VH-VL binders against a5use3. Designs and how they scored, part 11

Target 1, 222 residues: a5use3
Amino acid sequence: MVIHAIVPVKELHRAKQRLARVLDAHERRALSLAMLNDVLVALSYSPVSRIIVIGRDVETGHTARAHGAAFVIDQSAALNDALHQAAADIPDHAAALVAPSDLPLLGAEDVIALTCISGDKPGVAIAPAHDGGTNLLLVSPVVGWTFLFGPDSLTHHIAAARQRHLPVHLLRLPHLERDIDDIDDLIWLAQQPGDTSAQRLARMFLERKGAQLWQSSDMPPH
Key: E = the ipSAE of ESMFold2; O = the ipSAE of OpenDDE; V2 = 0.75 times the mean of E and O plus 0.25 times the DockQ between their complexes.

## First folded at step 1 (VH-VL)

Design v7 (framework fv_rovalpituzumab)
Fold by ESMFold2-Fast, scan of step 1:
Structure v7 (fold): chain C 222 residues (1-222), chain A 123 residues (1-123), chain B 107 residues (1-107)
Amino acid sequence: as target 1 above (222 residues)
Amino acid sequence: QVQLVQSGAEVKKPGASVKVSCKASGYTFTDYAMNWVRQAPGQGLEWMGWINTNTGNPTYADDFKGRVTMTTDTSTSTAYMELRSLRSDDTAVYYCARVEYDFWSGYYTLDYWGQGTLVTVSS
Amino acid sequence: EIVMTQSPATLSVSPGERATLSCKASQSVSSNVVWYQQKPGQAPRLLIYGASTRATGIPARFSGSGSGTEFTLTISSLQSEDFAVYYCQQYNNYPPTFGQGTKLEIK
């Protein structure tokens, strides 16, 4: 199958606000770009035929361009609208793979596993998020599909597939079930095996911010 | 420092299988994926697939799927490539090669190569 | 998949001269191209990645350029050890694909 990957990227100045007490705005921006880089590296080594990044920041565009990805300026107010905008230029016979920009442990092998379980027939393959959401979504073919990311999106995507008489294949990928949103996620990322761009940054930040991180957690009474 | 040492030359009959090994040293084996690339006599390079050495998950080129199996033994820092149902046009030098991953740019490079293993398939 | 086409198949040049080798992709690969050198009886050697970044230990006479679908490898002031086969490879799209090679030989 011909697969076009779509990677939606939130505005960098609003990224990772839950980390604001430990990381300043520049550090959070750097972390977001490092995670995007990791996702783009994984997709570049995967069986996808084209990568489309949709976002608004100049830095996001530069990062996409460096990986040979197309960059589409996000003209929408919501994630699902941005995905529909990006999917509009995908050929009718082709599949779409939606991958968030904040899965720094994504590997090419994960994409391959998702394509293998989907097979060559029309269908939907999903890697669930730990909170009942969708972290990887493969739709083959993409024509006529409606994106339903958001709370409880796993249930909504399954329902959408059933409504269109498409089989659904669920693939549990534990290392992709955790988004990097807060301090606990950053610590978890740093402790996982590997050496992705985001992991190196997380380890560096935790080393340099160790005392600050401790102080920002529960403090004992004096 | 970094070395990839492959097993010796093999002579096989059509229909047989061959298993080539690639022993890595001088770096942390699981930090780099291993690629397999072949070259028929007087011909160019043909990518066969790669294996993630940390997870053991392989990815095969379409021309070889169904006939090739790539595995690793982390305890010996060794990668293996087995090709089945050999044909005379499988006669080639088979190389293992390490992928260098650049932290920020995501560059893909085959930075260190094994010396090659000649597999001759002849009746 | 993406087809990489190299030209010429054979380039005959004299030592001390400049050689320019071409590599064309069937569709855009951005700057995601690698160049390798292969001498007879040896494994390939990494020369250039990201279309223009020289690998560690590669002499300054080797330079790469290009983006999109057209790429070039230039060797200024050819040395005797430079006569070899050169391959380009794209890594923009799965699967990674190689060109058929350009043989650089003494005139």
Scores: ipSAE 0.000, ipTM 0.415, lowest interface PAE 17.6, mean pLDDT 84

Design v8 (framework fv_rovalpituzumab; at its last look DockQ between E and O 0.02; V2 from the best seeds 0.00; counts 0 for: pae E 11.9 > 2, placed apart)
Fold by ESMFold2-Fast, scan of step 3:
Structure v8 (fold): chain C 222 residues (1-222), chain A 117 residues (1-117), chain B 107 residues (1-107)
Amino acid sequence: as target 1 above (222 residues)
Amino acid sequence: QVQLVQSGAEVKKPGASVKVSCKASGYTFTSYAMNWVRQAPGQGLEWMGWINTYTGNPTYADDFKGRVTMTTDTSTSTAYMELRSLRSDDTAVYYCARDIGYSLDYWGQGTLVTVSS
Amino acid sequence: EIVMTQSPATLSVSPGERATLSCKASQSVSSYVVWYQQKPGQAPRLLIYGASTRATGIPARFSGSGSGTEFTLTISSLQSEDFAVYYCQQYYNWPYTFGQGTKLEIK
């Protein structure tokens, strides 16, 4: 299976607005770039043949190129249109792997597991999000696929696979069920095992702003 | 060597439609979105929307939804903007402009559309 | 929508002098402000993006500054070809919006 990974990156100034109460614009930008670095590192050690980053920021382009990834300027208002734009650069016989830029605990082993459960036959493999969304999506072949990220996207992607007569494989990856969107996600990330760029940054934020973060959290203090 | 060449001036009656073309050269057409911006006589610039040149999917400003259609022909590297149900206050110079993600770096020469009874 | 307000509407200055043009956003647009120059009968020309970065080929006498809601375009040592209308634009959120323009004219 030849796999081209697509990593969509939201405009940095608009990213992580749910963290605005505790992180300023510079801190949110730094966190978004750190998470992008973590995803690109994981993909670079995975069996993907090529990485395509789609975004609009100069810094996102610099980060992509620093990791040897192709950078495509996002021409779209919506995520799904951006993914269709990026997927068009993928050969019809190849598979597409969509890996959001906000999964800092992604490892190469997760991508390997997803490719193993999918096998070499045509199909769709999904790592679900905790909220009924899709956090990793592998489509083989990508030709003719419709991206349906958004609310209830797990259900929508399963339906899309059935409409194309493709088997769907679900792989639960607990550490990837939680994309980093809000204060509770940030605290959780800091407390997980590992030492990714985003985890180091989250731990620094927790240390410097601990009282403010816990005060803003819906989680218990332990 | 990037060039955006637009179609010539048009005179239309109220209620008619106009379709402006913008032919791109000197770059890979599908690598950048095309924006459409208009300017009424003596007035400032007004953003109308943009089109993804690879997928063909447009995004329109609210003031133009229902009256505007943006399309592309990738084989000729040409973008089109059609505005329907023309009114006198649609009299303006219409520009196409290339979107590099953080600015509009090249603009067409403009197409004057005059709506007159 | 984000409203961009430029001032003054018209600025009268002499060649060789310094011109400072102002642009105010109705809400924070971070540094996502772009400046364009438009001469009579011509399309706008990109001058500055990201509030302060000069576009390729733009002379060093043009500089931009500001962040949040207050932005300025400065033209040091005005040349005759600089007398034009200048527009600011926010590139922070849709719909993209422009200021009403500042006309720079010879005193």
Scores: ipSAE 0.308, ipTM 0.728, lowest interface PAE 4.2, mean pLDDT 90
Fold by ESMFold2, look of step 2:
Structure v8 (fold): chain C 222 residues (1-222), chain A 117 residues (1-117), chain B 107 residues (1-107)
Amino acid sequence: as target 1 above (222 residues)
Amino acid sequence: QVQLVQSGAEVKKPGASVKVSCKASGYTFTSYAMNWVRQAPGQGLEWMGWINTYTGNPTYADDFKGRVTMTTDTSTSTAYMELRSLRSDDTAVYYCARDIGYSLDYWGQGTLVTVSS
Amino acid sequence: EIVMTQSPATLSVSPGERATLSCKASQSVSSYVVWYQQKPGQAPRLLIYGASTRATGIPARFSGSGSGTEFTLTISSLQSEDFAVYYCQQYYNWPYTFGQGTKLEIK
């Protein structure tokens, strides 16, 4: 099975806005790029044949090229349209794997597991998100597929697969089901086993911010 | 300050190999792919390939596949290009160039490799 | 692979004049075109990326335009330092390919 991975990347200045309470714009940009780096590492050690990153930022392109990924400028600004744009370069008989750029604990073993439950047969494998969405989507073959990410996307993708008489396999990957949206999520990420780029950065931020957050005023008596 | 400093000029005989180094400084080496481009005397630019500096995985242009090996040493921030089975028409200046995803923004000074009997 | 074809091969112009260099792609490359300048004995210098955006430190007399298959580099009011070889490159798909170059000479 020939698998082309698509990694859509949001504009970096729009990413992780809820972390703005504790991280400045530079730090949020760095965290987003670190997560992208981790996803690309995981994919590069998996059985995918080609990685296509689609985004609009110069730094996103740098990270993609450093990992052997093709970089395509996102001209659509909407996720499903960007996915269709990137899929235009995938041969009709090949499989498409969609991996969001914000899965900092994605490992090659997760991708391998997704490909194994499909076998070399036509089908759809989905790793659900915690909110009724889709974290990973593998479609074989990609020809004729319509990407339906968004609210209730798990249900919509299952329905799309059934309309095409494709078997659907669900793979629960709990370590991918937590979004990194606030300080508690950042703490959780830092505490997980591993040494990903996002984890190293989270640990560094928490050490620096933790000291700053708990620093008390030094007030002499009057 | 971004700098790419290449190894010095080399003179080789046909059938030998050459390994050109490119030491990067002033930026995070593993955040940008490294490209290799050559230019024969009086000729245009020819892309040879690039290497992912984070994973070490290269991609080679078809015309060089089988004769070229690109590697990195991340501990010294250095990229290498080795060209084997040299011919006289491999005489060229060989450049490393940093890839920022939409252009090659910094280039090494070039390494002249002369292949002559 | 995508073939980039530059024209003319040589352009002879006088200082102070306008030069217009053309680059044509064998298929659409959207706006994913780069222009480089190369002087004898030097490495190429990044000039324009994204078809029309000047790199840092590039004078305003350099401008790029185009999308799809046809691209133009324009140099207004040529200076003596602008006489060089110019290359276009596409970065839409690998392998990345260069045009064969346009030599800009003093008339």
Scores: ipSAE 0.008, ipTM 0.452, lowest interface PAE 11.9, mean pLDDT 86
Fold by OpenDDE, look of step 2:
Structure v8 (fold): chain C 222 residues (1-222), chain A 117 residues (1-117), chain B 107 residues (1-107)
Amino acid sequence: as target 1 above (222 residues)
Amino acid sequence: QVQLVQSGAEVKKPGASVKVSCKASGYTFTSYAMNWVRQAPGQGLEWMGWINTYTGNPTYADDFKGRVTMTTDTSTSTAYMELRSLRSDDTAVYYCARDIGYSLDYWGQGTLVTVSS
Amino acid sequence: EIVMTQSPATLSVSPGERATLSCKASQSVSSYVVWYQQKPGQAPRLLIYGASTRATGIPARFSGSGSGTEFTLTISSLQSEDFAVYYCQQYYNWPYTFGQGTKLEIK
């Protein structure tokens, strides 16, 4: 299976706004880029044939290119439109993997697990979010697919798959289910196993803020 | 047809090491992670770890860290599991098993490793 | 680690009858439970994943149910080839852990 990964990236000035009480604009930008970096690293060590980053910021483009990923300037107003824009450069028969840039704990093994559960046949594999959203989406083939990210996207994607008579596979990835939106989330990120760029940054920020850190052993290694 | 064929039975002395092979066929080797699970005689199943067959990066269960090494040869579609510092309680049938999302759909036939003085 | 406990240890059932096997997790594992069948001298065979999804080639008489901490494997009408040891496994948390198994034998 030929897999093309799409990494949508929000505008950096709009990223992690819910952390504004804890992090200044510069810190939020840095965290967003660190997360993007981590996602790209994970994808680079996974069986994807190509990585396409879609965003608006020059810095996002720089980060993408540094990892050998293609960069597409987002000309859309909505995430799903952006995804379709990015998918336009994917062969019809190929698979598309959508991996948002704000998955700080994404690992190559997660992508492998998703590909494994999906197999080599046409189908849809989803790593659901805790709130009924979609953390990862693998669609094969990409032709004719409509991206339906947003509220209750899990249900919508399942419905779309069924409409196309495609099998649906769900994979729980607990380490991806928590959004980084507030100080507790940042603490959680810093406490998880591993040493990603986002984790390092989180730990640094928390140290500067005087937050107490703990360790967790209940998550898969990175 | 997916097949996992493991190496033959081994008899080892305490303190020795054993290396079990698992040759995969019938599918793209590097598209699926490989797990190792053992089963002592008359006992249940115990997960030992898994390896990313694309990157070669292994993850081991805590009980085996320091004693186990998992590797792959992509050119031959073969996974290897080496267990060192063997003791009597390591006597078991060792299985390789293909991963399909943290579940194991195809298994090798198993390799009996007997550790005795 | 999450402990998976199966019951009963041995289940005696007659051919053609219904068999119900239980698996309990020490904590919630959502629906991320696998069932395997193992016959003497053979490797385990995948039966059910995601608590209720039958693997390819598994007869319809096998069904899985449950969520959270309580799970059940049901064989609606036992065939002679169904007498074996059955294991449940969780893949909710690291490391993956197995139940101790239930031996299904002929009554």
Scores: ipSAE 0.000, ipTM 0.511, lowest interface PAE 11.5, mean pLDDT 90
ESMFold2-Fast, scan of step 1: ipSAE 0.284; ipTM 0.722
ESMFold2 (binder alone), look of step 2: mean pLDDT 94; pTM 0.937

Design v9 (framework fv_rovalpituzumab; at its last look DockQ between E and O 0.03; V2 from the best seeds 0.00; counts 0 for: pae E 16.3 > 2, placed apart)
Fold by OpenDDE, look of step 2:
Structure v9 (fold): chain C 222 residues (1-222), chain A 126 residues (1-126), chain B 107 residues (1-107)
Amino acid sequence: as target 1 above (222 residues)
Amino acid sequence: QVQLVQSGAEVKKPGASVKVSCKASGYTFTSYWMNWVRQAPGQGLEWMGWINTNTGNPTYADDFKGRVTMTTDTSTSTAYMELRSLRSDDTAVYYCARGPYEYYGSGSYSDAFDIWGQGTLVTVSS
Amino acid sequence: EIVMTQSPATLSVSPGERATLSCKASQSVSSNVVWYQQKPGQAPRLLIYGASTRATGIPARFSGSGSGTEFTLTISSLQSEDFAVYYCQQYNNWPLTFGQGTKLEIK
């Protein structure tokens, strides 16, 4: 099965904005790019045939190209539109894997597991998010599919698959289910096994900011 | 229909506490952060803090630290804001307001408060 | 904290005319600025986010512009329902802060 991965990337100035409490704009951009790097590395070692990064920033494009990924300039107004824009370059018969860029702990094994559970037959495989969203989506074939990311996207994607008489496979990936929203999340990320770019950066940020003195409910000094 | 419905008006004595509720409907409650904003009579808006409705972790503005507690009940899709040690200058309309979507995508995300409760008047008077 | 300063405090404009409201940040907030409209007895309503993007359902006569520290809300042709108080807000830095508001009234 030929798999094309789509990596939607948020505008860097908007990425990880909820971390503005603990990270400045530069740091948030760096973290976002680091996470993108990690996702691209994971995908590069996965059975995907092609990686398509869709975003708006030059740096995003640079990162994409550095990993041999195609870069599509996002001209859409919403995530799902962006995904469809990116998918337009995917052959109808091919599979599409949607992997958001903010999954710093994504590994090739996760993608492999998702592909394995889906098999070589038409179907939809989903790694659910903790809030009923979708962390990873594998659709085969991509033709005729409508991306339904957003609130309760898990249910929506399942329903869409069933409407098209496609089997649905779910794969829980707990290490992908934690959002990086606050200092505790950064600490968590830094403490997880591995040495991803995002983890290294998180560790650096925490050291720099003296995170041990902070609580999740604390506001940074102003 | 997406909406936030708040509890009714409260009249409290100085030193008392008030707990305002905000019930969400029409959307996945745990997918959006919840903000609390108050507005004294004839005054502007003041951000009090927000809470991650998925994790339950709140962040408070400095002016309210130690005196405010934000909580959620996911089973009822309800956010709560408790303000303690009330004083006269706490008299205000208190709003809950939906914040950012947790899994926002490219190009369309905003931290803007797009859905507001109708407000809860809290009057503190001796 | 970032101080958002709106001007003027009160703006008197005739129906059909153009209204320009200003919001200044004490430091750069990039494009992370929101505009709200509030009518008496009502909760604020989202108008503009990201400094220049209209929220869903907001009439085209409303527009936002600016970046960094200077922001503007423009109503190209005032309608009777547009007379209200307008607030800007930054969501670039903690804590989130609002402007003090501009009251748009009928001249």
Scores: ipSAE 0.006, ipTM 0.508, lowest interface PAE 11.7, mean pLDDT 89
Fold by ESMFold2, look of step 2:
Structure v9 (fold): chain C 222 residues (1-222), chain A 126 residues (1-126), chain B 107 residues (1-107)
Amino acid sequence: as target 1 above (222 residues)
Amino acid sequence: QVQLVQSGAEVKKPGASVKVSCKASGYTFTSYWMNWVRQAPGQGLEWMGWINTNTGNPTYADDFKGRVTMTTDTSTSTAYMELRSLRSDDTAVYYCARGPYEYYGSGSYSDAFDIWGQGTLVTVSS
Amino acid sequence: EIVMTQSPATLSVSPGERATLSCKASQSVSSNVVWYQQKPGQAPRLLIYGASTRATGIPARFSGSGSGTEFTLTISSLQSEDFAVYYCQQYNNWPLTFGQGTKLEIK
């Protein structure tokens, strides 16, 4: 099986808006790029044959090329439209792996596990998100597939696979079931084992802003 | 019909500069990045860097930073590589090579160097 | 930077026989390996990309395999035109790096 990975990246100035209460725009931009870096590292050590990053920022393009990934300029307005744009460049017989850029704990072993349960046969492999969404999607073959990321996307992707008579394999990856989208997620990320680029930034930001955070009832000292 | 045609051989003295041209034809110049690779006599291939032909933004291998400048002229579909402060161990054949593709499609070779120029011998001697 | 090590440096094989060329990466490069052929006085020619995918117009006697750190190029039923130098190259990480080459010569 030939696998093309798609990593969609939103505009950096729009990323992580819920963190604006505690991180400035430069810090949020740096965190978003660090998470992208971590995802690209994980994919580069996995059995994918190609990595396609789709986004709008020059910095995103530079990060992609630094890891040997292709960069496609996103001409769409929404995630699923960007995924269809990127998938148009994938050969009909190949598989597509969708990995969002905001999974900073993604490891190569997660991608390997997902590809192994799909085997060399047509099918769909999904790592569900905690909220009924989809963290990772592997579809083989990609031709004719409709991406349905968003609310309830796990149910929608299973239904799409059933309509095409494709087997569905679910793989629970608990360390990926939490998106990094608010301050509680940032704290959680900093507390997890590991030393990813995003984790190092999260720990540094929280240390520098520790006194400020203790003014919030959400974040008591321990 | 797709081809890369490079400028002719050059003989230079140590301390001089050389600028090699690479003219593309038969394809959309801005759809592929351009690489520069050199090969010293009797030696293997050494990647020098690449340039995004659409944006004009180069990336240089560490051994060449500070001495190399890569540019493009999209109006003539031509890439250039200038190597400054030449020394005798810069004697080599210098190649331009097309790749990767800026955008992907079915069946395209997107990450390999699929078309190479004929090479330009640069000799550095007193 | 990723070091690509080819072996042997020179391989002597008779026409009609099989040749197997090895390439080892200093760290995993997944399947992001290219093979080139270079004849004297010529530019390199693309043979294989993605470790195992034959480029357009390359004869079926050329095949590639491997993933991770170990890669091979196999040439079955060697023709007189196949005696050349062969290079592997990784494109998994910047900077892009080449192996030092294997010279395939007539025995």
Scores: ipSAE 0.000, ipTM 0.417, lowest interface PAE 16.3, mean pLDDT 84
Fold by ESMFold2-Fast, scan of step 1:
Structure v9 (fold): chain C 222 residues (1-222), chain A 126 residues (1-126), chain B 107 residues (1-107)
Amino acid sequence: as target 1 above (222 residues)
Amino acid sequence: QVQLVQSGAEVKKPGASVKVSCKASGYTFTSYWMNWVRQAPGQGLEWMGWINTNTGNPTYADDFKGRVTMTTDTSTSTAYMELRSLRSDDTAVYYCARGPYEYYGSGSYSDAFDIWGQGTLVTVSS
Amino acid sequence: EIVMTQSPATLSVSPGERATLSCKASQSVSSNVVWYQQKPGQAPRLLIYGASTRATGIPARFSGSGSGTEFTLTISSLQSEDFAVYYCQQYNNWPLTFGQGTKLEIK
């Protein structure tokens, strides 16, 4: 199938506020951009035909264009509205893959697995989030779809698919169930196998600020 | 219907501890962090801290560190706030409030507290 | 921590008049400001988030503006139910901080 990826990016000055206790605004901005870079790298090696980044920041636009992605300026500020705005740029016959900008462990293999379980038939494939939300959403075709990210979005997306008589495929990807949002997530990311841009940055923070990070974390020191 | 329902009023002596509960209904409990905010009689709002309901990990405002513990019970969709070593100036209405939602599911715009509990009056006196 | 300062402490106005409430941050908070309304004996109610976006169900007479360090809440044509205390809050930096409130009272 022809797949257009949509990567929504919140304004950088609003990103990762839950890390503000240990990371200053510049460090949070750098982390957000590193994670966006990781997602765009994964998508560039995946079978997606086009990547659309939707956001508002100049640096987000530069990062998108550096990866050959289209950049769309977010007119709405609300996630579902931004996704509908980006989806308007997708041809009627094509599928949309919504991939968050803060899943730094996303690999091309994850996207391939999601497309394989979905097949070339009309349908919906979802990688669930830890909290009952949706972390990856593939809709084929996307024309006529309503995005329902928000509370209990896994349940709402499944219901929406069933109302439209589309099959739903759930693919559990444990390394993608945890988006990087708080201090414990940052420490966890640093300790996972891999060498993504965000992991290098997280490890640098852990090296330079380890005492502050561990003092602000509820994870037991090991 | 989305609701936060708090436990009833408490009267405590100085030096005692109080534990306030906040029961959530009508939404996925772990999708929103839970905040605790207090308000002394005739005074403004004071943020005490928040807890990540998915991980159970709290972050406390500096004025309350060492005296406050925030916990959750996911099986009952309930958040708790325990304040120790009570002083007379801890007399206040204590609120739980939901927010923020996780970035991707929230509609993305706000760390605002959109749903509040009704408040729990804690009176500290002899 | 970022200090949020509201002014005036008390504003006396008549129904039908325009009220303008100010909120200043000690350093830039971008547009990451929330306004709440609180009536006696009740929990606060969300009015405005992102400095200028009305929450669901909030009447059009309420509007917010500003960015950086200076923010304004305007109520264009006061109704009797609008007499309450109004709080601003920043969510740009940890810890989250509230202003001290502006009490809107009948003249």
Scores: ipSAE 0.005, ipTM 0.488, lowest interface PAE 11.2, mean pLDDT 85
ESMFold2 (binder alone), look of step 2: mean pLDDT 90; pTM 0.918

